# Miniprotein binders against b1l550: the designs that were tried, part 31

Target 1, 279 residues: b1l550
Amino acid sequence: MRLPEELLERARDIHSEAPSHRIKLDRVGSFGLKVPVEFKGFLLLAEADVWVSLPEGRRGVDLSRQVEAIYELSNPPKDPFSLCREAAISLLEKLNYADSSGVSIRFDAPLQDGESLKYYGVEISSIASDEIINKIRVEILGMTACPCTAELIRAYKSSEIAATHTQRSLGILEVSTKAEHPDPDKLASIIERAMSSPLRTYTKRPDEGGLVIRSLSNARLAEDVVREMIHLFLEEFGHLPEDTHILAAVRSMESVHMHDIYAERSFSLDEIRKEISSH

## First folded at step 3 (miniprotein)

Design V12
Fold by ESMFold2-Fast, scan of step 3:
Structure V12 (fold): chain B 279 residues (1-279), chain A 84 residues (1-84)
Amino acid sequence: as target 1 above (279 residues)
Amino acid sequence: TSPEHQRLLDEFHRVAEEIRELFEKAVREGRPELLLQVIRLAFELLEIALKLLEISDTEEEERYALRLFEYALQLIRQALRLLS
């Protein structure tokens, strides 16, 4: 919302007062804003959070200036990467008492799946201080198949195609870097390739057979999926700065248990390369 | 539509009926060891469904074989859930 200048001046006066306790706050801002973005030819309604740091001597943040900053940059709609970066910089410039600013934008990204669309989760952030750190998180559902059960069934029948239970698994890749945001479609592709098979929005019967056979022939533990995701990530994005931080994780929604299986590894590119080369 | 196709369908239905009776007995009598037999027999269903898929001459036959394959997998998953 746009406010008269006199009202804005009065609001800033209150916010500039000394607080009850001289404690710095890391993030103060407007959360859950609805913002239109353009993503790879699609006009999407995204959800945005905007914030700044608040010094120990200042009572409050000018929230109306935060909303103005992102609104001005979102009309006309632009790609969420540019919006995220430009809004974070604008916030820091407009609110000179802040040491840092940040913007996070969340949306469901469309991905072509035959004649239909499927969706995967994307969260893009930019945090500005004396430098800019860009973060991206991609989440996508796929299928995994248990190799332990498959091996037991194969042993019983000496079958070429192992039978086993399948389950839905959520693959997660999160990247924090001083370089520009990695392409989320490439991150989603890495996750899907690491799993036994991808999930489809629409499948014809011939394609269903292929997915089932692929899943059974490519049985993987959650631990296997995480290791494969890391391997594929290094092949695609190994030339990012060495201080780039990555989280790779998978949550398997086990069909034969009352609980989920979770596997995770966080690392910097420098750390993982030294680990791999030490063997 | 071949004689071999019909023979495999008949075999599938015979084994499936045996599994149904055994599964019901396992649940009714609280005998988890019978679920191991269900899994063994369900593996036979998977083999029959795969053979049906391999010899299918039409798209309709292929789709039916895939449904039978998924049915066998579902039986294995249900037996494993009751065992865990």
Scores: ipSAE 0.000, ipTM 0.119, lowest interface PAE 21.3, mean pLDDT 77

Design V13
Fold by ESMFold2-Fast, scan of step 3:
Structure V13 (fold): chain B 279 residues (1-279), chain A 84 residues (1-84)
Amino acid sequence: as target 1 above (279 residues)
Amino acid sequence: TSPEHQRLLDEFHRVAEEIRELFEKAVREGRPELLLQVIRLAFELLEIALKLLEISDTEEEWRYAERLLEYAIQLYEQARRLLS
């Protein structure tokens, strides 16, 4: 009962000592914490990392205060964006020796797809210093159809029956901004709209027999999907600060004996607008 | 599975194996002319896979035929890339 308090005081003394080498560390903290969050009506178990910068003259950080800060802010469970921002600010207020703080929260977000429920990956962070930088990464698995495949089947069959092969593809949007975190459902919608096509395969009943019919005109390469994601992003989020940084990427996964196809583009809003306006 | 379905599956695997051997030989020995034969055989695989889709009686058979179609397309794409 009394001994834990003495041990805590001793730990604080050790942390305030001079280190073996006077080297600043960028991130020191507690990683892999389990925290409950409330996301759009769902109670989810998220994974969180909390950290602060450590100056060259100090041996260690007060880890117990980091854990207490995020735990206090997570009861009752709140939305992960507010938790992320508030915890990052709280860490700087509580740990005066730090120049910056950060919080990262990861979870699988539910997404309604017709009558089905599916999940997509979300990782958010807030990095606090004299300003706050908010980052969000959304990953969602979808389907793309290859235009070359569609043309091959058409050419081979010498017919107007449209048929094509669909590929599993992972779409990625990552945004870093001084504004609030973008809505992940909107980012997921952008990714899905960039990938979704009239080529959605429907399964014929066994008694119907025959070839599956698909539209060839909306088949998309990974490169097409990335460009469409950027276009749709600018329509929805073009109002964000000019120094907002975005990564748009697609990985097309070949299921048998072929390597993956990967396409990406990183840009700031300032850069992409100048590029688009040059033509 | 019906006898016709099994016959087409056997044909698919035979042609796929021939393609694999020719493709490996073309790459290993630097013989791009063999890629033209690979492309022709890949078209045969596509025809077999499409016939399998047409005669599939169960959802399981249909999904398997779809997987075979994907495989045929992958072999064609690999040969096409190597050929310029």
Scores: ipSAE 0.000, ipTM 0.194, lowest interface PAE 17.2, mean pLDDT 76

Design V21
Fold by ESMFold2-Fast, scan of step 3:
Structure V21 (fold): chain B 279 residues (1-279), chain A 84 residues (1-84)
Amino acid sequence: as target 1 above (279 residues)
Amino acid sequence: TSPEHQRLLDEFHRVAEEIRELFEKAVREGRPELLEQVLELAIELFRIAEKLLEISDTEEELRYAIRLIEYAFQLLEQAERLLS
């Protein structure tokens, strides 16, 4: 939806004025917009941020024009990857004073869990300049169990001890690449396979015991989970450009401590291959 | 619907009603100066609709806010046409 050019210019004249200080700003835009997206057959309400760079000689950006750009592309709803990329390009075209533009879209993605659905967090972005950089972050909850817990179970044969020493853990994979966004379902799968056990959306009494037993059978430290996530990522996505950057992390919500345990590794594909080859 | 959402809806309808009354008076009495006021109010309608978009918490609220923006644009186009 567009206003006539003369009225837009009059309404936003203040933005073209010289600023109080001649300082370039990296990101100026509209944050927290609600946008509909279509993800793998599901219609979801996502949250979006849109921004552009602001040159040192211009006081402000046309925020309403930014909102217009993304909503024109979101009706009818489309997949969030195309929306992200196309909106970033559109922003740069519509706001010709900008050197770069960006769009981030966040939503909860459905994932099949037995006979029901569960959800995991997805944030995607595209940053456009003379090239496009695509970023995706996936967060999913699962279970972890310390190897020491398995030892306690063997010694005491107590399910109550086991339950006390199993924890919910948040697995995180973030990828930044010049290639297309990786499939978030594959990233979620990597995280779940690296953990001791996935979390269930619906748990029956028999399934509760089974979940604890599965976690104990596949006991892993947060550090073990991060290393396994990296290993599985390289198997699935090792073909991405060498300058692709990855963050793999786990946050374990300790049931017996007031603080969390956190493990992470950031790397480029080039860096990690050289490291593995040396060891 | 939140109190803020309801306040903005009430404000939108108030301004839209002012535009309708000015439109009718401009046509009935042949007063083009009232169409200039309509243009200013149409810009205000867009600003209110943009705020409604920003605070939308559901798909239904989002789609409704988009429809309000479309309505504001239609009023602006009509006023522009009559002034030219």
Scores: ipSAE 0.000, ipTM 0.130, lowest interface PAE 21.1, mean pLDDT 76

Design V22
Fold by OpenDDE base, second read of step 4:
Structure V22 (fold): chain B 279 residues (1-279), chain A 84 residues (1-84)
Amino acid sequence: as target 1 above (279 residues)
Amino acid sequence: TSPEHQRLLDEFHRVAEEIRELFEKAVREGRPELLEQVLELAIELFRIAEKLLEISDTEEEERYALRLFEYALQLIRQALRLLS
């Protein structure tokens, strides 16, 4: 049953009406959309959020146009970086009353692990206004071994091999920049290298033992992991603009405690360079 | 609805039925390689929906096209899960 044209016109008029309260909104949009993307030869379904700003004099946003914008650009499937940037720009063009737009795309990125595959979480975002800001967040699980417990056991048993508890730890790198999105595989690699050892999807018993031994040999506090992440990031991505913002964080799922240990540092490249040069 | 709109809708339904048949065949005959074809056809459905959206003149046609997009995406998701 076709809605009467009169009802459609009335619905259009509602969005353009003056609101009861003249207040600007920062973000109005659709969250949890599904869009296909091509990532390193894999076709993936990603979750997407799309939004625009709403001026104080307009009651509502045309949500259908937002959804249209991202779907049009998703066919054929393309890399999520281009999709994110292009969609953010397209939103401003289609919704001319908006002074800013944003797109966020989330998926599990495949990562080769020998003969198997593992995954890390990635969120790619772009915010468009007078400028375009690109954001990427990478999350990957690894393993940490506690150096404090190792020293206690070593002292107690007078053993050369320090046993300690191990736990899964989530490493996080978030980068916001006016440059292109950093390579998420490189970010994931930085996180894994900063931990005691990576996780494996499939291990035989001998391989599992080797992984644990490696972890024990690289015992690190959560604080150590974050500092190492920052160090490795600067080596790989120090060429990014000085106003680039970084969040480095670790959440350690402690095996001895009922709570998690969390450590983070937020900084700009300019700030951290000044800090390191002062030492 | 324009004749072109109707043709695209008919094509969408045809391809959707083909997907169903291939899926049933894959399960019945134990042929997982057919799931790759299912994925390709699901992507084709998405393209058909895009064309429908492009030629939509009314909000109703646009909303319908968007529902077809969602359906195609669901099929893509299903195919990917089965291929994993």
Scores: ipSAE 0.000, ipTM 0.178, lowest interface PAE 13.6, mean pLDDT 82
Fold by ESMFold2-Fast, scan of step 3:
Structure V22 (fold): chain B 279 residues (1-279), chain A 84 residues (1-84)
Amino acid sequence: as target 1 above (279 residues)
Amino acid sequence: TSPEHQRLLDEFHRVAEEIRELFEKAVREGRPELLEQVLELAIELFRIAEKLLEISDTEEEERYALRLFEYALQLIRQALRLLS
């Protein structure tokens, strides 16, 4: 919905006034906008945040112009990466008092493997200033198993069932780069391959038994999963700019009277290559 | 649930409470030698969970036994990490 021109003029007058205190604000904008996007043939309803920086001498931002800009770019629905980048650039061009702009878009991405369907979380952003930085975060649920514990129990008790232990784990990969956004399906694949077994939305009793047996043959600590995620990431995306920053993390969910186990590593490509090369 | 299932479940909770008390004592009193006893009790807890899983008759009992199984394995892992 477009606002009348006279009302927009009044709002602009107020926004251009001097503020009560001369303090810069880093992010001012419209948060929680519902925006349709097209992702790999799927029409999805995404949630978007749009913002700009506000200088110390200006009272407010033109929120109506921000909302109009993103909706104009979202009709017809387009891929969320192009929308994110184009909207961030457009905001900075249209709001000349801003030093930076940003757009974040969040949605649940479908991942189809045969008859099985599951969803994983995707958040992308583009931040424009004197350069543009693209960020993507992928979160996906999987299963992990403990190899050291299974071997210990087998040694002490000769237990054949020791290796059937599994637990739910959330795998996280976050990438910040001056290059285009990495493909989220590839990031999701890296997380799933690093884990003992992927968690599926459709599960039958035979499928449950199969997942337990698969976890048994590929048991890993949370620490092992994070290291494997980093290794697989470097194989797939090692050609990104050296200043690309990555966060790899696993949160293992415990359901009985204990806290979660969490492992993470943040690094730049330059940093990790030097570390690996020294060994 | 069967009387045998309930007996094992009660035994699981008794041993789990013993482990908590012993672990708390080890940390509070600075007695790392008690962690070796925690490990042995956690392995016993695992064996009780294994028996619970073996005698589970329903899908719901089986899933609950697996959760107890996970709890015992996590205690073993935690004790091992503290000991290494």
Scores: ipSAE 0.000, ipTM 0.172, lowest interface PAE 17.7, mean pLDDT 76

Design V23
Fold by ESMFold2-Fast, scan of step 3:
Structure V23 (fold): chain B 279 residues (1-279), chain A 84 residues (1-84)
Amino acid sequence: as target 1 above (279 residues)
Amino acid sequence: TSPEHQRLLDEFHRVAEEIRELFEKAVREGRPELLEQVLELAIELFRIAEKLLEISDTEEEWRYAERLLEYAIQLYEQARRLLS
């Protein structure tokens, strides 16, 4: 009869053996773990990956210790940022053969929209070594208005213009920093403000009973949205360390073609500051 | 409790019993590979508990669903630990 303790001891013996080839591995761990998190008063089911580096002289990692690290810290559910950072640190403490550790947590975050909730995607990670690097990615669907002319606006009813001038777009902001994770609600707000500015020109009029475009010169291409997201990001988060790395991107879904439009820019705060200051 | 709430409770208990039988079989027969099925069922158990939490109408129902959620997590953790 094999008891749980005996099974665990045998697994540890195997993991401590010399490997077939003396090659270091960068990430070895448990991927796709289901963990509860508490996010701004909501209990959410998140998906987590946990990993450590594996030295060239060791056959395997102790996966049970990895799972224990994150689940000990997730019971009761806590905020995903603290969980991510604390679990990464705990992994290095529990698995002393590792040079680095990491934790990634993904979930759909609720955002209050009137009396209902809408959701946006969040992925956070913390990678621990002699320092800690925190990363966050926010994705949110929105609408953008196509470029328009005074002639087009005058030619069509507001509902017809809305149908021809709007497209669905996915906005993406990713931040990697030695500071704490940026607030995802603020990142989501930046994305929405970059996208929704043209739609803010739409109002319901009593006489027309529909949407009316108020601005005839505000064109929002995917490229425009990316630039606006970068501008708004710098206003809100320009205080982050200069080696902070950002990815801003938009994927726009075209209605008349099967192909999507994609625009992105990756940069460090140091890099973008120098670029903007140089004419 | 609503009919949907009761249906989910019944489903939770059915899956929990299946997990218990697999744990016992794995130990009895010396077959730790059976615990891979426990991992999948524990995830299912977690999803049922999460849904129970979402549809809870009273504080008592919410607290009970939270306990069921914790139970599912503990089962997953134990099965994962035994597999490693």
Scores: ipSAE 0.000, ipTM 0.089, lowest interface PAE 25.7, mean pLDDT 75

Design V31
Fold by ESMFold2-Fast, scan of step 3:
Structure V31 (fold): chain B 279 residues (1-279), chain A 84 residues (1-84)
Amino acid sequence: as target 1 above (279 residues)
Amino acid sequence: TSPEHQRLLDEFHRVAEEIRELFEKAVREGRPELLYQVVELALELLLIARKLLEISDTEEELRYAIRLIEYAFQLLEQAERLLS
């Protein structure tokens, strides 16, 4: 038996009452919503989080208004960048008690790999207050190869191709800016070019031997990959505002070892330019 | 699994056995010059694994070829430890 309408109306009113403790909360919202997006000609099912700040005098947020905001803007499906920005703005307009709002949208982006497609991870955020801050995170798997073992082996061989152990590595670029979101395909390209070798989608009778040989001839430490990613990022995106913040990171995962190797650098464009110029 | 695929697997196992015997002999007799032969045979394993990758038709066969490459690198790491 369904609850009477009178009980449902009373339950809804709980959100506006005073809380047990007068503490402001930074993010309260609906997480894990499924939303369709259009990305470069593909219709994809994305996962979205929507949230607002909650003032110290209010017990809860109106979750139904949050869901309405993103679903209204996702029909028909649109590009995830516009959806993210427009939904964040709409949340502030609809929920007038909030000082800030945010939307994060996650999906696996297709990337052409010969005659096949591979996928890389994308997370896009927009945070709205008196200004809008746009954030994008790209993660893609590739290969790295240890140069230390390679040098040892080359010392005992006349071969120009070093033999060494290889690892799957996760490359990460994260950008926070007041400008529009950077193109994730360009960020993914930067990560792949910085690595020893990209990983490929399986196809019938692939020439995968070429990937192993490429990795062995282009041996790089995680530290080398991070520095190369930063160099390539500055070439492609050095035009962004000087207060743009970037995280470049690599996590190397050895298949048979219990530990990972991790290297990262966080910086603003202003900071990195001064550092490079002072060397 | 094709006859050619099986032949390459058999060749891989034969070379791997030669490496094991040389490794034991290098340790037992204290002969670091035998580690040079271990490295050469490990490189031969990598070439065989590459041929297996080239004729792989399924995801399962591709995963198996990758595991064989990992095994060859494990042997190289063991040789490195004996040298340092």
Scores: ipSAE 0.000, ipTM 0.101, lowest interface PAE 22.3, mean pLDDT 77

Design V32
Fold by ESMFold2-Fast, scan of step 3:
Structure V32 (fold): chain B 279 residues (1-279), chain A 84 residues (1-84)
Amino acid sequence: as target 1 above (279 residues)
Amino acid sequence: TSPEHQRLLDEFHRVAEEIRELFEKAVREGRPELLYQVVELALELLLIARKLLEISDTEEEERYALRLFEYALQLIRQALRLLS
């Protein structure tokens, strides 16, 4: 059904009215939008959130302008990094009452693993105001083995090599920077190298045996994995601006208890360098 | 001894016999690739021994489970030495 132009204009005017209470809102927008992206030769269906700040004197946000901002840039499908940055800028241009805007795009990234593909989680954000801050979060599963159990068994057995049960662990690296988004494949690689052993989507019996053997030879606490992730991150990305902020975390899924072990560290590059150079 | 405890013991011995046969075959036929299967099955023994330890109601059952745990570790070590 067609609506007269006058009625559509009146509906839009409601958003420009004064609110019941003069309170600024930090994020108002469209969440859970489906958007196609191109990532390293793959066409993926991603989920996007778009938002702007809302000043205390305005009742509502123009949601149609937000949807226009992302969709006009996503056809044809574009890499999610450029889409994220350009859409955030476009939001401020289209919604001039906002003093900040943001775009978040989430997808499962394919990673070649022998003859199969495995997937890891990627969330990319760009927040625009007087400057642009780019954020990326990578989550990937791997294996860890507990040295504490190994040490207890060695004390009992008098063995140099002690087996312990292996656990699935989720490694997390999150980076917030004024520079371009770091390559998620490199972040995923850092996480996998820090763990006792990577996981594969498809494993044969020989491949499984090899992974478990490596885990037992490279037993690490969640705390050890986080420290190794930070060390490897500094080797690969130490050239980012000093105010770059990083979160490194590991969540180990215990098989013998109904709870998880979690370890994390947040830091800026400036902070961690000062800490490491102190003895 | 509960039915579950006895089931796990029976499973442990079945897997242990399979390991012995594979280990002997790997040595006899010069097939070191079979030792990866031996390690995989020995790790399965480790998990069975851990479950036995968790459901142990007596100190005697706990000591026996720990001996089975040690046995699994020795099999892993022997297989790893041959894979080296």
Scores: ipSAE 0.000, ipTM 0.084, lowest interface PAE 25.4, mean pLDDT 76

Design V33
Fold by OpenDDE base, second read of step 4:
Structure V33 (fold): chain B 279 residues (1-279), chain A 84 residues (1-84)
Amino acid sequence: as target 1 above (279 residues)
Amino acid sequence: TSPEHQRLLDEFHRVAEEIRELFEKAVREGRPELLYQVVELALELLLIARKLLEISDTEEEWRYAERLLEYAIQLYEQARRLLS
């Protein structure tokens, strides 16, 4: 049944009406859309959120136009970085009453690990207004070994290499910048290198033993991991604008406790440089 | 329905059937590598559904295209799970 053109026009009129309460909204949009993207030669299905601001004098947004904006740009599939930026700009053009827009795209990024494939979580975002801010969040699992327990056992047994408990840890790097999105593979690499050892999708028994030994020889607190992530980030991405904002965090899924250990630092590049130079 | 709309619908059904046949073949012949092709076809199915949304002129056409899109997403997720 074709809705009569009159009903469609009336529906449009409802969105343009003055609201009962004249209040601006920061974000109104569609969340959980599925869009194809091309990432490093892989064709992936990603989850996408799209939104715009709503002025105080307008009752509702045109949601259909938002959905149209992202899907038009996703054919043919393109890299998610360009898709985010272009879609954010397109949203402002299509919805001229909005003073800001945003797009977020989430997927599991494939990462080559020898002859096997592993993955890390990535969220790529762009926010458009008078300027464009690009954001990327990377999450990857690694392994940490506890130095405190190692010292206790070492003291007890008088061994050079003490056994300790190991656990999975989630490392997080989030970067917001006016520059282009940082390379997510590089961010993932920083996180893995900051931990005691990476995780492997598949390993034989001897390789598994080697991985554990590596972790034991590189025991780190969650705090150590975060500091190492920051250090490695500065080495790789110190060329980004000074107003670039970074969140570095680790959630350690402790094997000897029922709870997790969490550590984080939020900072701008300008702030952290001043902090390091003061020592 | 426009001729273009009908062509896309026909293509959607063709690809969906190909997915089914390929999956059955993979199971019957013990060829899990064929599941990679299933994933690719599922993505193609998604793109077809998206195109149908783009050319939809009526609410009915939009709703139908949305249902096709949801179906394609489910197929993709299922295929992906089988490869994991």
Scores: ipSAE 0.000, ipTM 0.168, lowest interface PAE 14.0, mean pLDDT 83
Fold by ESMFold2-Fast, scan of step 3:
Structure V33 (fold): chain B 279 residues (1-279), chain A 84 residues (1-84)
Amino acid sequence: as target 1 above (279 residues)
Amino acid sequence: TSPEHQRLLDEFHRVAEEIRELFEKAVREGRPELLYQVVELALELLLIARKLLEISDTEEEWRYAERLLEYAIQLYEQARRLLS
């Protein structure tokens, strides 16, 4: 074999061969691709994964077609929501042996923070089969303050606010829906509002004082933050289809402990509405 | 024929009508940004048509679903072309 065409033909034969073991694989694809996306007026370099299911009787996937498909759809750069949906469908069309396909795109999203910018994590995906499921995960850091320590300070009439325990907490909202992806800025806003206070990219001492006072006035356990996130989510996104699935979670990096505290709740809109209405 | 088949046909026609309205609005008002919504809705049509093919029980239903799939593909390609 010395010709590029001959080499390509032989590679396709290998992929079409029977595998050593007849086992279906759920996801086979190209992971860690760098793709440009346009997000709310920003051109960002995102990282993408593309995949398809592989049936038990087929040895491999044509990975070159996957890369070509997403490259064609990402040039010129477009919003990551359209890119995910278009690429997932295109993969199913091009690779007829697959039962499902998916595309995941992750990037750090800019968010206006006074006169500066801060960033929060976004991962968007679309999974196509006999239906499309759109998923978005938003992660943003905030601050929580210990309610127990705040109560002790109040009880002892202490003016030593610095005696309270505060910690960085990572808020997580993940939404899976047959509808369009929710706006990630709104999800980030929900998380920040549920926290004791937001964190900032840059602060001066006057701004720090404001954050501390806000945290103390709004002391919350990780459990409190998760419940508040769910409450705020229902106010903003209760219009989504009833089978929309949500994960709300908080990881608190406890300043007093060497371990983290974690709280979460997974639910469908139908499930949570029935639970709340029982009270 | 089946309730599921009829539900998918109704959904296909609803989405197709929404696409028509958005496409006409995009052309009439010179708003190419609406074509992004047309592309998204055309992808929904594609999936609905594909599902109709899978649940088709008769050759007549299967041929109709094939025509709906072809329509969805052409609509998607046309919208994408206009955005290129």
Scores: ipSAE 0.000, ipTM 0.128, lowest interface PAE 23.4, mean pLDDT 77

